VH-VL binders against PAX-interacting protein 1 (PAXIP1). Designs and how they scored, part 1

Scores and structures below are computed, not measured.

Target 1, 90 residues: PAX-interacting protein 1 (PAXIP1), of Bos taurus (Bovine) (a0jna8r94to183)
Amino acid sequence: ESCQIFFGITACLSQVSPEDRSALWAMLTFHGGGCQLNLNRKCTHLVVPEPKGEKYECALRRASIKIVTPDWVLDCISEKTRKDEALYHP
Positions, changes and structure headers below are counted from each chain's first letter, unless a header gives other numbers; antibody chains aren't numbered by Kabat.
ipSAE, averaged over its two directions, is called F for ESMFold2-Fast, E for ESMFold2 and O for OpenDDE. V2 adds 0.75 times the mean of E and O to 0.25 times the DockQ between the complexes of E and O.
Where letters were taken out, [cut] stands.
Atom coordinates printed by the task and the answers are left out, and those that the model quotes come from them; centres of patches stay.

## First folded at step 10 (VH-VL; from q6 with heavy chain W101Y Y106W)

Design s4
Fold by OpenDDE, look of step 12:
Formats: C-alpha cells, sequence, structure tokens
Structure s4 (fold): chain C 90 residues (1-90), chain A 123 residues (1-123), chain B 107 residues (1-107)
C-alpha cells in the first residue's frame, strides 16, 4: 500500500527535464497526488528546480499556489510525511 | 510601462451606435484577457464584456447581449467595443482593464485600467 | 448571479483611524475576490487580489481577509490620500460582479 501523502495536491511541473518530469509525475500520482501540464487555479503546487520561467513568475503572485523544488517531492516520500513547502522554495 | 488608453466616447442618440477603442502598450497583449467595465455617473462599477487573449472566447453581461460586440486586433494591440442600439441606461464612463495573469484560466482580477471614455446616450 | 453586498455605503473617519469595509458574497466564491480603490475623477486601481494578496506598490496599511463568504478590507491607519470609493469584486464566476462601493472621507 502506498502512502497517500500527496492527497489533495495538484501539481504543475515546470523547467524540469523530460526524464525528471516523468519521474516526478509518477511519484506524485503514486502517492495520491495529481499532476497537470497547465498552470491554473486548480493547481496547489508548482514544482520547479530553479526560480525562473513564466509559470514561476505567475505563481509568485498567487498565495494559493505553493512553489517548491523537486526535492520537496522526494523528501516527502522518503520521510513519509508532508514537509513544509516554505523550506523548499527555489 | 503598462498602459491602456480608451477612446471613441461621445454623445449619441438612443438607438445609435458607437465604437470604442482601447490601445494597449507595455505588455504582451495577446497573452491577457481584456474586459470592458462601465460606470454610470455617480454610480458603481459594472462589468460589461470580456475577451480572451486569442479572441476566441467572448463574454457579455445579459443587458448588452445582442447589442454590444467585443473584439480585438492583436497585431495592433487594440481592444474594441462595438455598441449598437444604444440606450439611455448605457450612459457611462467605459474603462478597459486587463487581467493580472497569463497562463491562468479566466477570470482574474483587473490589475491595469485605462483612464476611461465617456459615452452619453441622450435625445 | 453572485451578489456582492458591500457595507457600509459610506464612512467618515479621522486620520490615523482603523477603517474596515466588508463584502459578503451570496455564495461561496473561494478566495476569488479583489478590492479596488477609486479616487475622485480617476480610474480604479487594484489594491488586493485573491482576497488577501497585496498588489505591488500598494501601501501595507491596506490588507484583506476572508472568513467564508465574508471579506474585509482594512486600512490600519487612514491617511488623507486614502479618500476614495472602494469596491469589492468577485471573479469566481460569470457574470463578474462588484460590490456597491464604500465612500471613505476624512473628518
Amino acid sequence: as target 1 above (90 residues)
Amino acid sequence: QVQLVESGGGLVQPGGSLRLSCAASGFTFSRYAIQWVRQAPGKGLEWVSSISGSGGSTYYRREVKGRFTISRDNSKNTLYLQMNSLRAEDTAVYYCAKEGYDFYDWPDAFDIWGQGTLVTVSS
Amino acid sequence: DIQMTQSPSSLSASVGDRVTITCKASQDISNYLAWYQQKPGQAPELLIYDASNLETGVPDRFSGSRYGTDFTLTISSLQPEDIATYYCQQYDNLPLTFGGGTKVEIK
């Protein structure tokens, strides 16, 4: 049984390689989260490795969207708990 | 510097027509939905119409449907409002305003407004 | 349509006073609520978006909050340049609708 640590999370991935994007998508989905290609009001998180890109600039203005690095996803899974997003801002 | 500038307002008789323009500068025009908001003299703000960045989607308040047409020319960075069959209750300052964000689904808050153009419908 | 009931319609306060304006939505609009300031003879300007986010360049004496369908704009210390009419606006669903406005004056 997989831990549903990302239940209620809808993530948009940006500025990640195709390989990393596929891996992150699988990890998020496997642990109860959702992923989508477009950034919109349904997104709860933007996953971005560096503080750059149009989606990042847009998400900065939205308090409803948490901006985190891919390490947030990995650490949440490894520790089996949802980590504070503020510690993972790129 | 982001800017919107309305023009085309004036005095017109009931049943007449008028075409408003809104010239945009300082941002990528086609990436943002734009709307018209009007304000009757001494009254509050009232949303009139919206158009998506590409122009593919248009929306209207009930009272202006069939009479007003919103459009845009992205090659000219210009928004339009064709107003036909004008009524006294259409008298107002008409503002154009852009939404604050691209990439997000419409609608959004209006972060930039023009100075407005006055439309007076009177016999 | 979503009705935005704004109160009060007008208020007068002294410089330095704490001012509170309220908007109540007729249904759940999430946090899709904006506050605008319109000074006499000028176009509206965005103050707050998404219920509580301060627009860039806006003084931090302005703040927004949400409690369910109740939204509040607060001016922590009213200044003379704050004389204006303030409007709330929902952008959760069409048609987009504004509150009736609150005229703020200085005593």
Scores: ipSAE 0.210, ipTM 0.803, lowest interface PAE 2.5, mean pLDDT 93
Fold by ESMFold2, look of step 12:
Parts: sequence; C-alpha cells; structure tokens
Structure s4 (fold): chain C 90 residues (1-90), chain A 123 residues (1-123), chain B 107 residues (1-107)
Amino acid sequence: as target 1 above (90 residues)
Amino acid sequence: QVQLVESGGGLVQPGGSLRLSCAASGFTFSRYAIQWVRQAPGKGLEWVSSISGSGGSTYYRREVKGRFTISRDNSKNTLYLQMNSLRAEDTAVYYCAKEGYDFYDWPDAFDIWGQGTLVTVSS
Amino acid sequence: DIQMTQSPSSLSASVGDRVTITCKASQDISNYLAWYQQKPGQAPELLIYDASNLETGVPDRFSGSRYGTDFTLTISSLQPEDIATYYCQQYDNLPLTFGGGTKVEIK
C-alpha cells in the first residue's frame, strides 16, 4: 500500500558480510527507513543473522529494540508490508 | 561476585578537598560506565557524575562541574572522585554505582551499588 | 532538567496489600526509567529497568508499567521485607534525575 514500508524505523546491521550489508542498507533506505552502523537509542531494529554478539546481547536488554534476521527485510519488501518482527527473531 | 567498595569519606571544612575511591571486583571494570550518586542525610538520591568504561567521556551535574573530577584507573579497577572547594550542601553519603551495560551512547540503569562513604562539610 | 514527580511521599499498608507508587516525568522519556529499592540503612538496589523489565533476582510480585509520561511501580502482595524507600530515576537525558522517594511501611 506504500513505497514507505520502513518509514519510522532506524535499523542497525550486525554480523552481515560487506555485500549483504550494502544490499540491506539500500533496501531499507530505498523503502523509507533509516540505517546506521552503531547500535544506540536512535535504533528501532537490530538486523542480525545469528543470536550472538555484543549488539545482540545489548538489544535483548532493550524493550525498544526489535531483533530480526535479514529475512525480515526481504519478506517485508517482497510482500509490500511490514511483517511481524516476532516471527523473525533469530 | 560483583562488588563496589567506596572509601575516603570524612569531615572537612568548607573550601576543603577530599578524594573518594571506589574499588571494583568481580567484573571486567573497563567495560562498564560507573557513576557517583549522593544522598544527603534524610534526603533523596542525586546523581553527581558519570564516566565511560574507557574513561574518555565524563559528565557532571551542574552544581559540581569545575569542582569535582571523576576519573578511573582501569589497571587498578578503581574509580575516583576528586572533590575540591567543598560546600556545606555537598554533605552526603556518596555511592558509586555501575551501569548494567555501557555499549554505546545509551545510558542504562544502575545495577550494582557500593555501600557508600559519608562526606561531612562543616565548620 | 527533567523533573521526576513521585507520589505518594509515604504510605502504610498491611502484609498482602497491593501497593502502587507513581512517577511522572516533566517530558517524554520513552521507557528510560528505573525503579530502586532502598531498605533502611542500606544502599539502593535495582528492581526494574526500562520501565517494565524486572532485574534478575527480584521477586515477580514487583512490576512496572508506563502510560505516556506516567510510570507505576506495583507490589502485588506486600511482604514484610518490602519495607523500604522506593525511587524512580530517568536516564533519557542528562542530568540524570531521581524522584523524591516513597517510604513504604507495614501497618
């Protein structure tokens, strides 16, 4: 219903290859989202393929951060809607 | 076990100086931000100062900036508060407290506290 | 500075009672609020962080909630060991600020 699928989100990417990082960054920003390298209080989402690492452990403590695998980004775009983040927890 | 132990409190005259210490054990000290919180007798809690895990960032409440200096020696697992130009209103129990996680520009609640050390400023 | 207005300043309740303590922030602080318990003669101890997350080792009779800038600490069934002064604290922005405290006593 909108080309702004990721409006209002700010994603932090972690543990992804440089190639995957570039692709995910482009996907998020093209569809209205923000993206950054640091995990901080501006973030709404952490995109991480595996449930490990310092960013993952930090995000688990913070109720304001949704934790999703990269598949969440891909499926949101494919289905043209924001998918429930709970279904994509690593 | 995670522990913080303050020392260095005592009685001083207005305009005097004291240095408080906080000895840390049971965790990787350099990883965590630590702060000083004070409580005047019979009163509530008041944040005083914070320092990042690396020591690269320091923060102070307005009323103590320029008089108090927070520092840490990560090789000795020790936090310090140098208190100069002390005033009667600085009289309080001073606690050191550890943030639960110091990861980025994202302050956290204080998960471990020391027992406190009393500073009395009186003529 | 963000002012944290905590109420009541004191209360007295019976063992088993539900106790509620409120804290109102002077501006939006998101969920960056902690609750501390300070028992007589002791240092404060963390109960709840990020408004509603229970710290490890804290009994589940304690809970926290947020409605806008209004925050609530609830003790579902007051126990004798819960005699303490309770403080809220915001960590959204500097300077970090505490509420004035709520002294809880057993009748």
Scores: ipSAE 0.153, ipTM 0.746, lowest interface PAE 3.6, mean pLDDT 91

## First folded at step 17 (VH-VL; from w4 with heavy chain F103W)

Design x2
Fold by ESMFold2, look of step 18:
Structure x2 (fold): chain C 90 residues (1-90), chain A 123 residues (1-123), chain B 107 residues (1-107)
Amino acid sequence: as target 1 above (90 residues)
Amino acid sequence: QVQLVESGGGLVQPGGSLRLSCAASGFTFSRYAIQWVRQAPGKGLEWVSSISGSGGSTYYRREVKGRFTISRDNSKNTLYLQMNSLRAEDTAVYYCAKEGYDWPDWPDAFDIWGQGTLVTVSS
Amino acid sequence: DIQMTQSPSSLSASVGDRVTITCKASQDIYEYLAWYQQKPGQAPELLIYDASNLETGVPDRFSGSRYGTDFTLTISSLQPEDIATYYCQQYDNLPLTFGGGTKVEIK
């Protein structure tokens, strides 16, 4: 079902306004995903609007973390499917 | 340019002491875990000790625990290895090596190594 | 302690040959394996981290792969400057451990 689009993902949100963070958090969790404040080994994704910052640099080194802009979350929901993360690299 | 430079090696009698230094430049030293790795002449690589970026956590291989002390002075961008009660088996080139990112519970490889400093323990 | 069994201990190959070096971990280390190159008289240099990620500035003839606890370093076309000893190293758990090394020579 479309409500499980983000099943199995754990996202860390970085560099977004508090308002945008709350909205993205709700969108991810409503559609079956997890969110957390810290970047660590539990994460599968880093959601970040720009290619900078400590979390971004850490995630660049790690094959286990996919890096996407917030548009990835929006487009996955709009199109009711998990989009290719490579197309959304900041 | 990111760089590590070891110093303090030399010839020491068994039972003696040495203090190795590793001077860091070109990066925010306090954000990275640093390791000591040694290599006996003609032999392979052996991990000796690790220290977290803050200096709050230290780790030692079994054979050196109690004799060696790793420390760092983040205000001077310098890592140290105090080596006491030295034995012939401690003879090696000692390298300091930087971990990529010191992220909690997320280990990383050693991306930058120093040139090494030779410690010889002999009568 | 996690034992890293590296093979072969030495090999000799011609310029242009494909060279394969393996490491086997005594338990699961996930992707936390690095490959280092140590040229004669020099410090080690990182080639591959997280099993398969090429370090910046390393020639793309080097690659790494993982199958379970078996890890492979491949040099697709051996060059004269690749004469070195290669080491694998696990960084999943303490004590950090290295393989015994593989000395690569040109014949």
Scores: ipSAE 0.274, ipTM 0.782, lowest interface PAE 2.6, mean pLDDT 92
Fold by OpenDDE, look of step 17:
Structure x2 (fold): chain C 90 residues (1-90), chain A 123 residues (1-123), chain B 107 residues (1-107)
Amino acid sequence: as target 1 above (90 residues)
Amino acid sequence: QVQLVESGGGLVQPGGSLRLSCAASGFTFSRYAIQWVRQAPGKGLEWVSSISGSGGSTYYRREVKGRFTISRDNSKNTLYLQMNSLRAEDTAVYYCAKEGYDWPDWPDAFDIWGQGTLVTVSS
Amino acid sequence: DIQMTQSPSSLSASVGDRVTITCKASQDIYEYLAWYQQKPGQAPELLIYDASNLETGVPDRFSGSRYGTDFTLTISSLQPEDIATYYCQQYDNLPLTFGGGTKVEIK
């Protein structure tokens, strides 16, 4: 049974290639998280490789949304623990 | 600069109708939800209605449902408020206000306000 | 509907004083709370959004904080140009609702 590392997480993916988006979606979902393309108040995290894009600018104004790079997802899985999002701000 | 300018206010009798306009400039109008907020003389602020950037979603306070209609013409950068069956309690300065960001079905703080237009409903 | 209870309704303070205005939400609205300043005869202006974020161009003597459903607007050093009525507003859910306002005057 998979570790529920991302339980309670709803991630919006932005500025990622279709291939990377599919991979991140699968990883987040497999480990108990949710994913969506639209950025709204249901989102707890914005996953973005670079600090750019409309979604990034919007998320900056939302304290409820943590902005992280895709590496956050990967490192959380590899280390089997939820990493501090602040260390993965793009 | 970003700007909103209301117009169309005036004196009307109870049961009458009035159409307010809000002209927007300095930003991509269709990308932002816009609100109507009113303020009765000497009173506080009261949210009236909201419309999404595309105009596909509209919301109203309970007391104006069925009487007020919010709409927008994005080709003209203009917001409207059609007010029918006006009542004395509708007397107020009406402001249009822009949300900070356009969130689908998610209200936001109002970062830009117009100067307001006065609507007086009286016999 | 979400009720926003704002206090005090009015206050008078001296230039340089620390001023505190509070707003309590009837339910959890998270950080979806804004503060507006309305000077006499003018339209409201946004001061704080998301409970504690200072709007661009607003002096840093203004600050916002949150403790659960209790929100506070603080003016660290009141200036003459701060004479206004201040309003809190929740945008967590419809209908959007404002506090009753706080009229701030200078002694």
Scores: ipSAE 0.283, ipTM 0.823, lowest interface PAE 1.7, mean pLDDT 94

## First folded at step 18 (VH-VL; from y1 with heavy chain D102T)

Design y5
Fold by OpenDDE, look of step 18:
Structure y5 (fold): chain C 90 residues (1-90), chain A 123 residues (1-123), chain B 107 residues (1-107)
Amino acid sequence: as target 1 above (90 residues)
Amino acid sequence: QVQLVESGGGLVQPGGSLRLSCAASGFTFSRYAIQWVRQAPGKGLEWVSSISGSGGSTYYRREVKGRFTISRDNSKNTLYLQMNSLRAEDTAVYYCAKEGYTWPDWPDAFDIWGQGTLVTVSS
Amino acid sequence: DIQMTQSPSSLSASVGDRVTITCKASQDISEYLAWYQQKPGQAPELLIYDASNLETGVPDRFSGSRYGTDFTLTISSLQPEDIATYYCQQYDNLPLTFGGGTKVEIK
């Protein structure tokens, strides 16, 4: 269960390269999370490297969506614990 | 509880005008886009217009462009539809409907509907 | 405009029957499809959003599925209170468009 760091998380990826997107997708799903390309009701997180893009602007208007940089995903995995999203806002 | 309540419907002659209102409660009004959807007697649902949470973006079906104006007053939690140059084919029950999780430019499913208000355009 | 072709326009079934309503989009709308239930004399109510997600409070006998541009609403066991007209609706692109509706009655 310690590997299910992202259980309950559904992440939307934005403004990331195809290579980075694939890597983040794999990491999130491997550790119990979900990923999708579209931003909608199911999303709990928006992963974006910089504070820009249509999805970012949309996510800002939804309090239920946490906006984090890709480093959030990496640090959660490396430390085997879910980090505070607020510390990873782009 | 989340609620939408339409008002302003009535009988009007062709070429006339009406202003519909939709009063919202139970949610942060300005955070959600809201739609007008109409239903002619015995017919199906038809989207009419939408407005973003801030009111900065408005959209209309082709047949009402130039005649209908959607607006909102977020300080009053109220949505409006100014209907000018009304036609017989505009006769319908008009519903306001809240989008479930709205984005400024991304539509979503309508999770809450008002009871509707009837607009009848007839000579 | 995106056309939503809904079928059948009407159906009659017995209590406990499995009911299936279909909606076909004229183009790819991703998963941005909703199903609504409108009982006689009432406003529509959301049943399914994003093609297959059950709205809160909706009985689990309702379900939605997607196969490309083909969408299906299923009532696994029809109940008397399910008498209504059902509509599909796409919200992928403007103008938003609804299916023609399916009137469901009990035999």
Scores: ipSAE 0.134, ipTM 0.790, lowest interface PAE 3.3, mean pLDDT 94
Fold by ESMFold2, look of step 19:
Structure y5 (fold): chain C 90 residues (1-90), chain A 123 residues (1-123), chain B 107 residues (1-107)
Amino acid sequence: as target 1 above (90 residues)
Amino acid sequence: QVQLVESGGGLVQPGGSLRLSCAASGFTFSRYAIQWVRQAPGKGLEWVSSISGSGGSTYYRREVKGRFTISRDNSKNTLYLQMNSLRAEDTAVYYCAKEGYTWPDWPDAFDIWGQGTLVTVSS
Amino acid sequence: DIQMTQSPSSLSASVGDRVTITCKASQDISEYLAWYQQKPGQAPELLIYDASNLETGVPDRFSGSRYGTDFTLTISSLQPEDIATYYCQQYDNLPLTFGGGTKVEIK
């Protein structure tokens, strides 16, 4: 594994199906990132398909958290580079 | 309209006691950690005590530990500070202040403050 | 205890001036730094949280930044209503601590 696209990233996955969660988890960790289901100070990203819910509202307040849709993960891998998170805000 | 209103300040002799209250309205009180912050006349701000939203965790600055007790009654939307063994250096305006979007183990700044209540400790 | 060294302790500036106020933390506090404005005779009001996030309703002439343990509050164009004492406060670890304050006056 020579590609560390997600180095330094700790993603919280929210509002995704168990199947999508497993796939996103694998994608993030295989490319150097961390994942968790709870949102806390260790997180750098919230991955959420819809702009709603308590985790989303919490993350909107915190400058330290980038909010992205699952497509951000997919496109980063497909294009082999970390894409601008602002383009993927739900 | 989100509000915090302090009461219970006044003039007290050294060694005396006071109980401060902070009445909250306009938000879900039990969701938020609340602080007492004080300001001596002409001086800066000083954190005094904190209590978690549930009331399960309390914290004190060293100089007041053992003399002051923070508590809350979530059914009455009210925060309290019981102040015993008061000293001249406790003279200050006491503010209650609410943490912003409280999240477990994730501290936040104080987004709403009351207007304060004056405590004067003098013989 | 985390000490917050705030400077300057006071300043005078003209309307329209760019004003900067600094706080230095005695250890890493991540982004957990707030700036408050306290006008004479009033309670403090939150301006900036998480080092750089502008609180809702605060004019955009206020901004905050972080470089390691050094934090700055900037007023891009000082207005008469900005006369106040400004405080930084860390909320990374207990005890919560404030800077000593910066009194801003109009020349």
Scores: ipSAE 0.349, ipTM 0.817, lowest interface PAE 2.3, mean pLDDT 92

## First folded at step 19 (VH-VL)

Design z3 (from y5 with heavy chain S54R)
Fold by OpenDDE, look of step 19:
Structure z3 (fold): chain C 90 residues (1-90), chain A 123 residues (1-123), chain B 107 residues (1-107)
Amino acid sequence: as target 1 above (90 residues)
Amino acid sequence: QVQLVESGGGLVQPGGSLRLSCAASGFTFSRYAIQWVRQAPGKGLEWVSSISGRGGSTYYRREVKGRFTISRDNSKNTLYLQMNSLRAEDTAVYYCAKEGYTWPDWPDAFDIWGQGTLVTVSS
Amino acid sequence: DIQMTQSPSSLSASVGDRVTITCKASQDISEYLAWYQQKPGQAPELLIYDASNLETGVPDRFSGSRYGTDFTLTISSLQPEDIATYYCQQYDNLPLTFGGGTKVEIK
């Protein structure tokens, strides 16, 4: 069984290419997380490569949403631990 | 320099009609849902109606459904409230208020308010 | 509809006093609660959003907190310019609803 690194995480992906989006989606899901296209109150994380876009601006006003770059997902998986989101703010 | 400016208020008889406008400036109008909130003289705040940024969704308080119509013209950065069949209890200062940020039907607090326009319904 | 029960309806305090206003939601609204300040003859202004986030430009003597469905606005040290009516508002679900307001005066 895969490590449930992202248990309880619901991520919205933004400003990523279709290929990267699919990969991130698979990685998050495989490791116990959830993904969705729309940014809403169910989201715990916004994954965005750069600090831009409507979803980013929306998430800035929501303390409940952690904003991280795709590297957060990758590093969490590679190190088999949930990294501090604050270190991965775009 | 974000700003909302209401206009169109005035005195009207019961059963009459009035159209309020709210002119927006200083922000990308179509990105934000905007509300009408009213306040009867000496009373509290009361939500009246909402419209999504793109105008695809509209919402009303029960007491104004069928009588009031909220709309917007994003090309003119203007919000409207068409009020028909006005009643005495509709007397209030009407504010337009911008939501902080919505996506797309995710309500938010109202971070910018206009100065309000007074609507008086009286015979 | 979600009812917001705000208390007290009015209060009078001295400059420098700690002031507390409470709103209770009739159901769980998560953190989707705002506080507004309305000075006499003016439009409301946003103070707090999402229960505890201070709006930009608002003095840090204002703070908001949440405990379940109980929400509190606190003015740590009341100032003369704080004379106003304060309102809570939920935006968890439609219809959007406000508390009844709290009129704050200076002794």
Scores: ipSAE 0.237, ipTM 0.808, lowest interface PAE 2.3, mean pLDDT 94
Fold by ESMFold2, look of step 23:
Structure z3 (fold): chain C 90 residues (1-90), chain A 123 residues (1-123), chain B 107 residues (1-107)
Amino acid sequence: as target 1 above (90 residues)
Amino acid sequence: QVQLVESGGGLVQPGGSLRLSCAASGFTFSRYAIQWVRQAPGKGLEWVSSISGRGGSTYYRREVKGRFTISRDNSKNTLYLQMNSLRAEDTAVYYCAKEGYTWPDWPDAFDIWGQGTLVTVSS
Amino acid sequence: DIQMTQSPSSLSASVGDRVTITCKASQDISEYLAWYQQKPGQAPELLIYDASNLETGVPDRFSGSRYGTDFTLTISSLQPEDIATYYCQQYDNLPLTFGGGTKVEIK
């Protein structure tokens, strides 16, 4: 569904500029998702531009967290569908 | 190579005290929660105590609470277990074990274990 | 406290056999279940964490699965070096608790 593309998703945003963070936050929440700055067990996704940092290393260990670049968010909205996260691993 | 080495075990009488040490090497010690796990001869594994990476939070099984004190000195990469008022039931091999990855409110399994040190409590 | 009921307590099997060991948690623990192997005279070693994730360096004949509060460890083709006692352990809630262990022997 295009209006609820991110339903059930809780994304942690990491290593993005304040302006990009605000834009990504709005994109995720407008389409039914949740966002937070802390990575924890409630998260389903880590949105991170580069494969480094403590949040990235933590998320790599946990199969419950899908790791994607910001392009995943943009492409999901552009194509009005949830894209396969594996194609967007940083 | 990541390593944990226990020491300080021995024979002690009931009511006595003993301090165990666990020396860590090959990883950033202060990043990880560490636990003590014990195993009585011929028996299964039993969790004893845990301490957070910075040492601010400590936890104990109820049978040792008030008698055992877990601590760490991050400048020496060493974990300690002070055991007071020892009982025959405390006889076991004591292992220290490292949490695989320590993250707030997100527990992990024990990926590295020491070789163990034997504590025997008998008359 | 969360009780971990592990079965069987012991088993004997032939080299090449498929071996299955189970643990049942007394309440939901999500995926926070580990399997350890303890060979005679040695410390435990981690095999599987988060119910199904294989630890680095562990042979791929080992696998883990979860269905609700029921957890299984499977050895697809038993090898002589797999003689050990296997323990499950939950790490969802304090106190951390282990199953009673399963001794695996070769016929």
Scores: ipSAE 0.479, ipTM 0.845, lowest interface PAE 1.6, mean pLDDT 93

Design z5 (from y5 with light chain E31N)
Fold by ESMFold2, look of step 20:
Structure z5 (fold): chain C 90 residues (1-90), chain A 123 residues (1-123), chain B 107 residues (1-107)
Amino acid sequence: as target 1 above (90 residues)
Amino acid sequence: QVQLVESGGGLVQPGGSLRLSCAASGFTFSRYAIQWVRQAPGKGLEWVSSISGSGGSTYYRREVKGRFTISRDNSKNTLYLQMNSLRAEDTAVYYCAKEGYTWPDWPDAFDIWGQGTLVTVSS
Amino acid sequence: DIQMTQSPSSLSASVGDRVTITCKASQDISNYLAWYQQKPGQAPELLIYDASNLETGVPDRFSGSRYGTDFTLTISSLQPEDIATYYCQQYDNLPLTFGGGTKVEIK
């Protein structure tokens, strides 16, 4: 029984290893979220470990995109609740 | 230092033609979509036409389609609006305006505007 | 076409007053809404983009908010230099459309 803690979330993953990308993708989708191959206006979140890169700079401009480190995904699952994204800004 | 400067406005009779230019400086012109927006005297703002950074995509408001042609020369950092078959209702100040940040399929607000050039169409 | 219904069309307020301008979209536009200020005799200038983001260099007495298809520009304390006409503009879908404008004067 999957929790729906990521309901309404569409995440783009950036600057993570291929292994971590696959793991984060599975975690997000199993718990009700979506993931995409690229950053665009359908996204709600950018998951990025460091505050750099073209996707990061694009996301900083857009009010619709919340920027979080991968720890946000892990902690939301561990605590079974949507954690405040502001606490996880890289 | 980022700047847009329009030119080419003037008085034209109905049915005439006019070519507007917008010279860009202080930024990499080819990276940004640019728009023409007009404002009739004492009236509000009205979008006229848009062109992508590469020039590969162009868009027009319905009332000017087929009469106006937007184009750009990225080697000269210049945007153009060729206006044919002009009508009295085309009388306006014409502004060029730059999209703030261009990302594929993600339009943005207009962060830099020129000061405008007046086009008057009258008998 | 997406209609942007802006109200009021004009208002008169005193220095220091809180001023609120509303813009309603005829369909969902997400947060793709800008506010522009046009001072008399000048070109428009961007104040707010993505409904609520303050453009660089704009005083923080300006703010924007969204509730569904209703968008609000607020000037927390009106200053003499804020005399202008204000326009909303949606950039979610073509054709790009502006509200009719709100002329703000000091009384």
Scores: ipSAE 0.294, ipTM 0.795, lowest interface PAE 2.5, mean pLDDT 92
Fold by OpenDDE, look of step 20:
Structure z5 (fold): chain C 90 residues (1-90), chain A 123 residues (1-123), chain B 107 residues (1-107)
Amino acid sequence: as target 1 above (90 residues)
Amino acid sequence: QVQLVESGGGLVQPGGSLRLSCAASGFTFSRYAIQWVRQAPGKGLEWVSSISGSGGSTYYRREVKGRFTISRDNSKNTLYLQMNSLRAEDTAVYYCAKEGYTWPDWPDAFDIWGQGTLVTVSS
Amino acid sequence: DIQMTQSPSSLSASVGDRVTITCKASQDISNYLAWYQQKPGQAPELLIYDASNLETGVPDRFSGSRYGTDFTLTISSLQPEDIATYYCQQYDNLPLTFGGGTKVEIK
């Protein structure tokens, strides 16, 4: 059984390649999270490698959305624990 | 340098028509939803209508549905409000107001307001 | 429609006083609540968005808080330039609705 480390999380992916997007999508979903391409009120996290793009600017305005790099997803999985998002701001 | 400037207000008889304009500058107009908000003399603020950045979605308060039409021309950075069948209770200062970051129809607070234009409906 | 009940309708306080204005939403609106300041003869200006986020350029004597459906705007130390009418507004759902306003005056 997979560890549900992303339970309650709905992540929006932005500024990632199609290959990376597919991988991140699979990892998030496998570990109990949700994933979507559109940024809306359902999103709890924005995953973006660099601090740029329209979605990034929008997420900065929304206190309800945590902005993290893809490394946040990877480290959470490797350590089997949810890491502090603040340490992974792009 | 971000700015909204309303125009087109004036005196009109009941049953008459009027078209308001709102000229935008200093930001990428098409990226933001824009609102009309009105304020009757000595009264509070009242939302009237909204239009998405692309213009594909429009919303109205119940009392103006069928009478008012919101539209925009993104090539001219201009918002419009066509007001038909005007009533005395439509008398107010009409403001255009820019929403903050929206995606795509995610309502947000109004971070930029115009100076307003007065519409008076009276016989 | 979501009703925003704002109180008080008016208040008078001295310079330096702590001032609080309250808005209660008729239903859960999450944190989708804004506060505006309107000075006489001027258009409204955004003070706070998402219940507690201070808009850029707004003095830090202004703050917003949320407790369930109760929202509070606080001016920690009232200044003469704060004479205005303040409005809350929900943007959780259409139609967008404002509170009735609070007129703030200086004694």
Scores: ipSAE 0.279, ipTM 0.816, lowest interface PAE 2.1, mean pLDDT 94

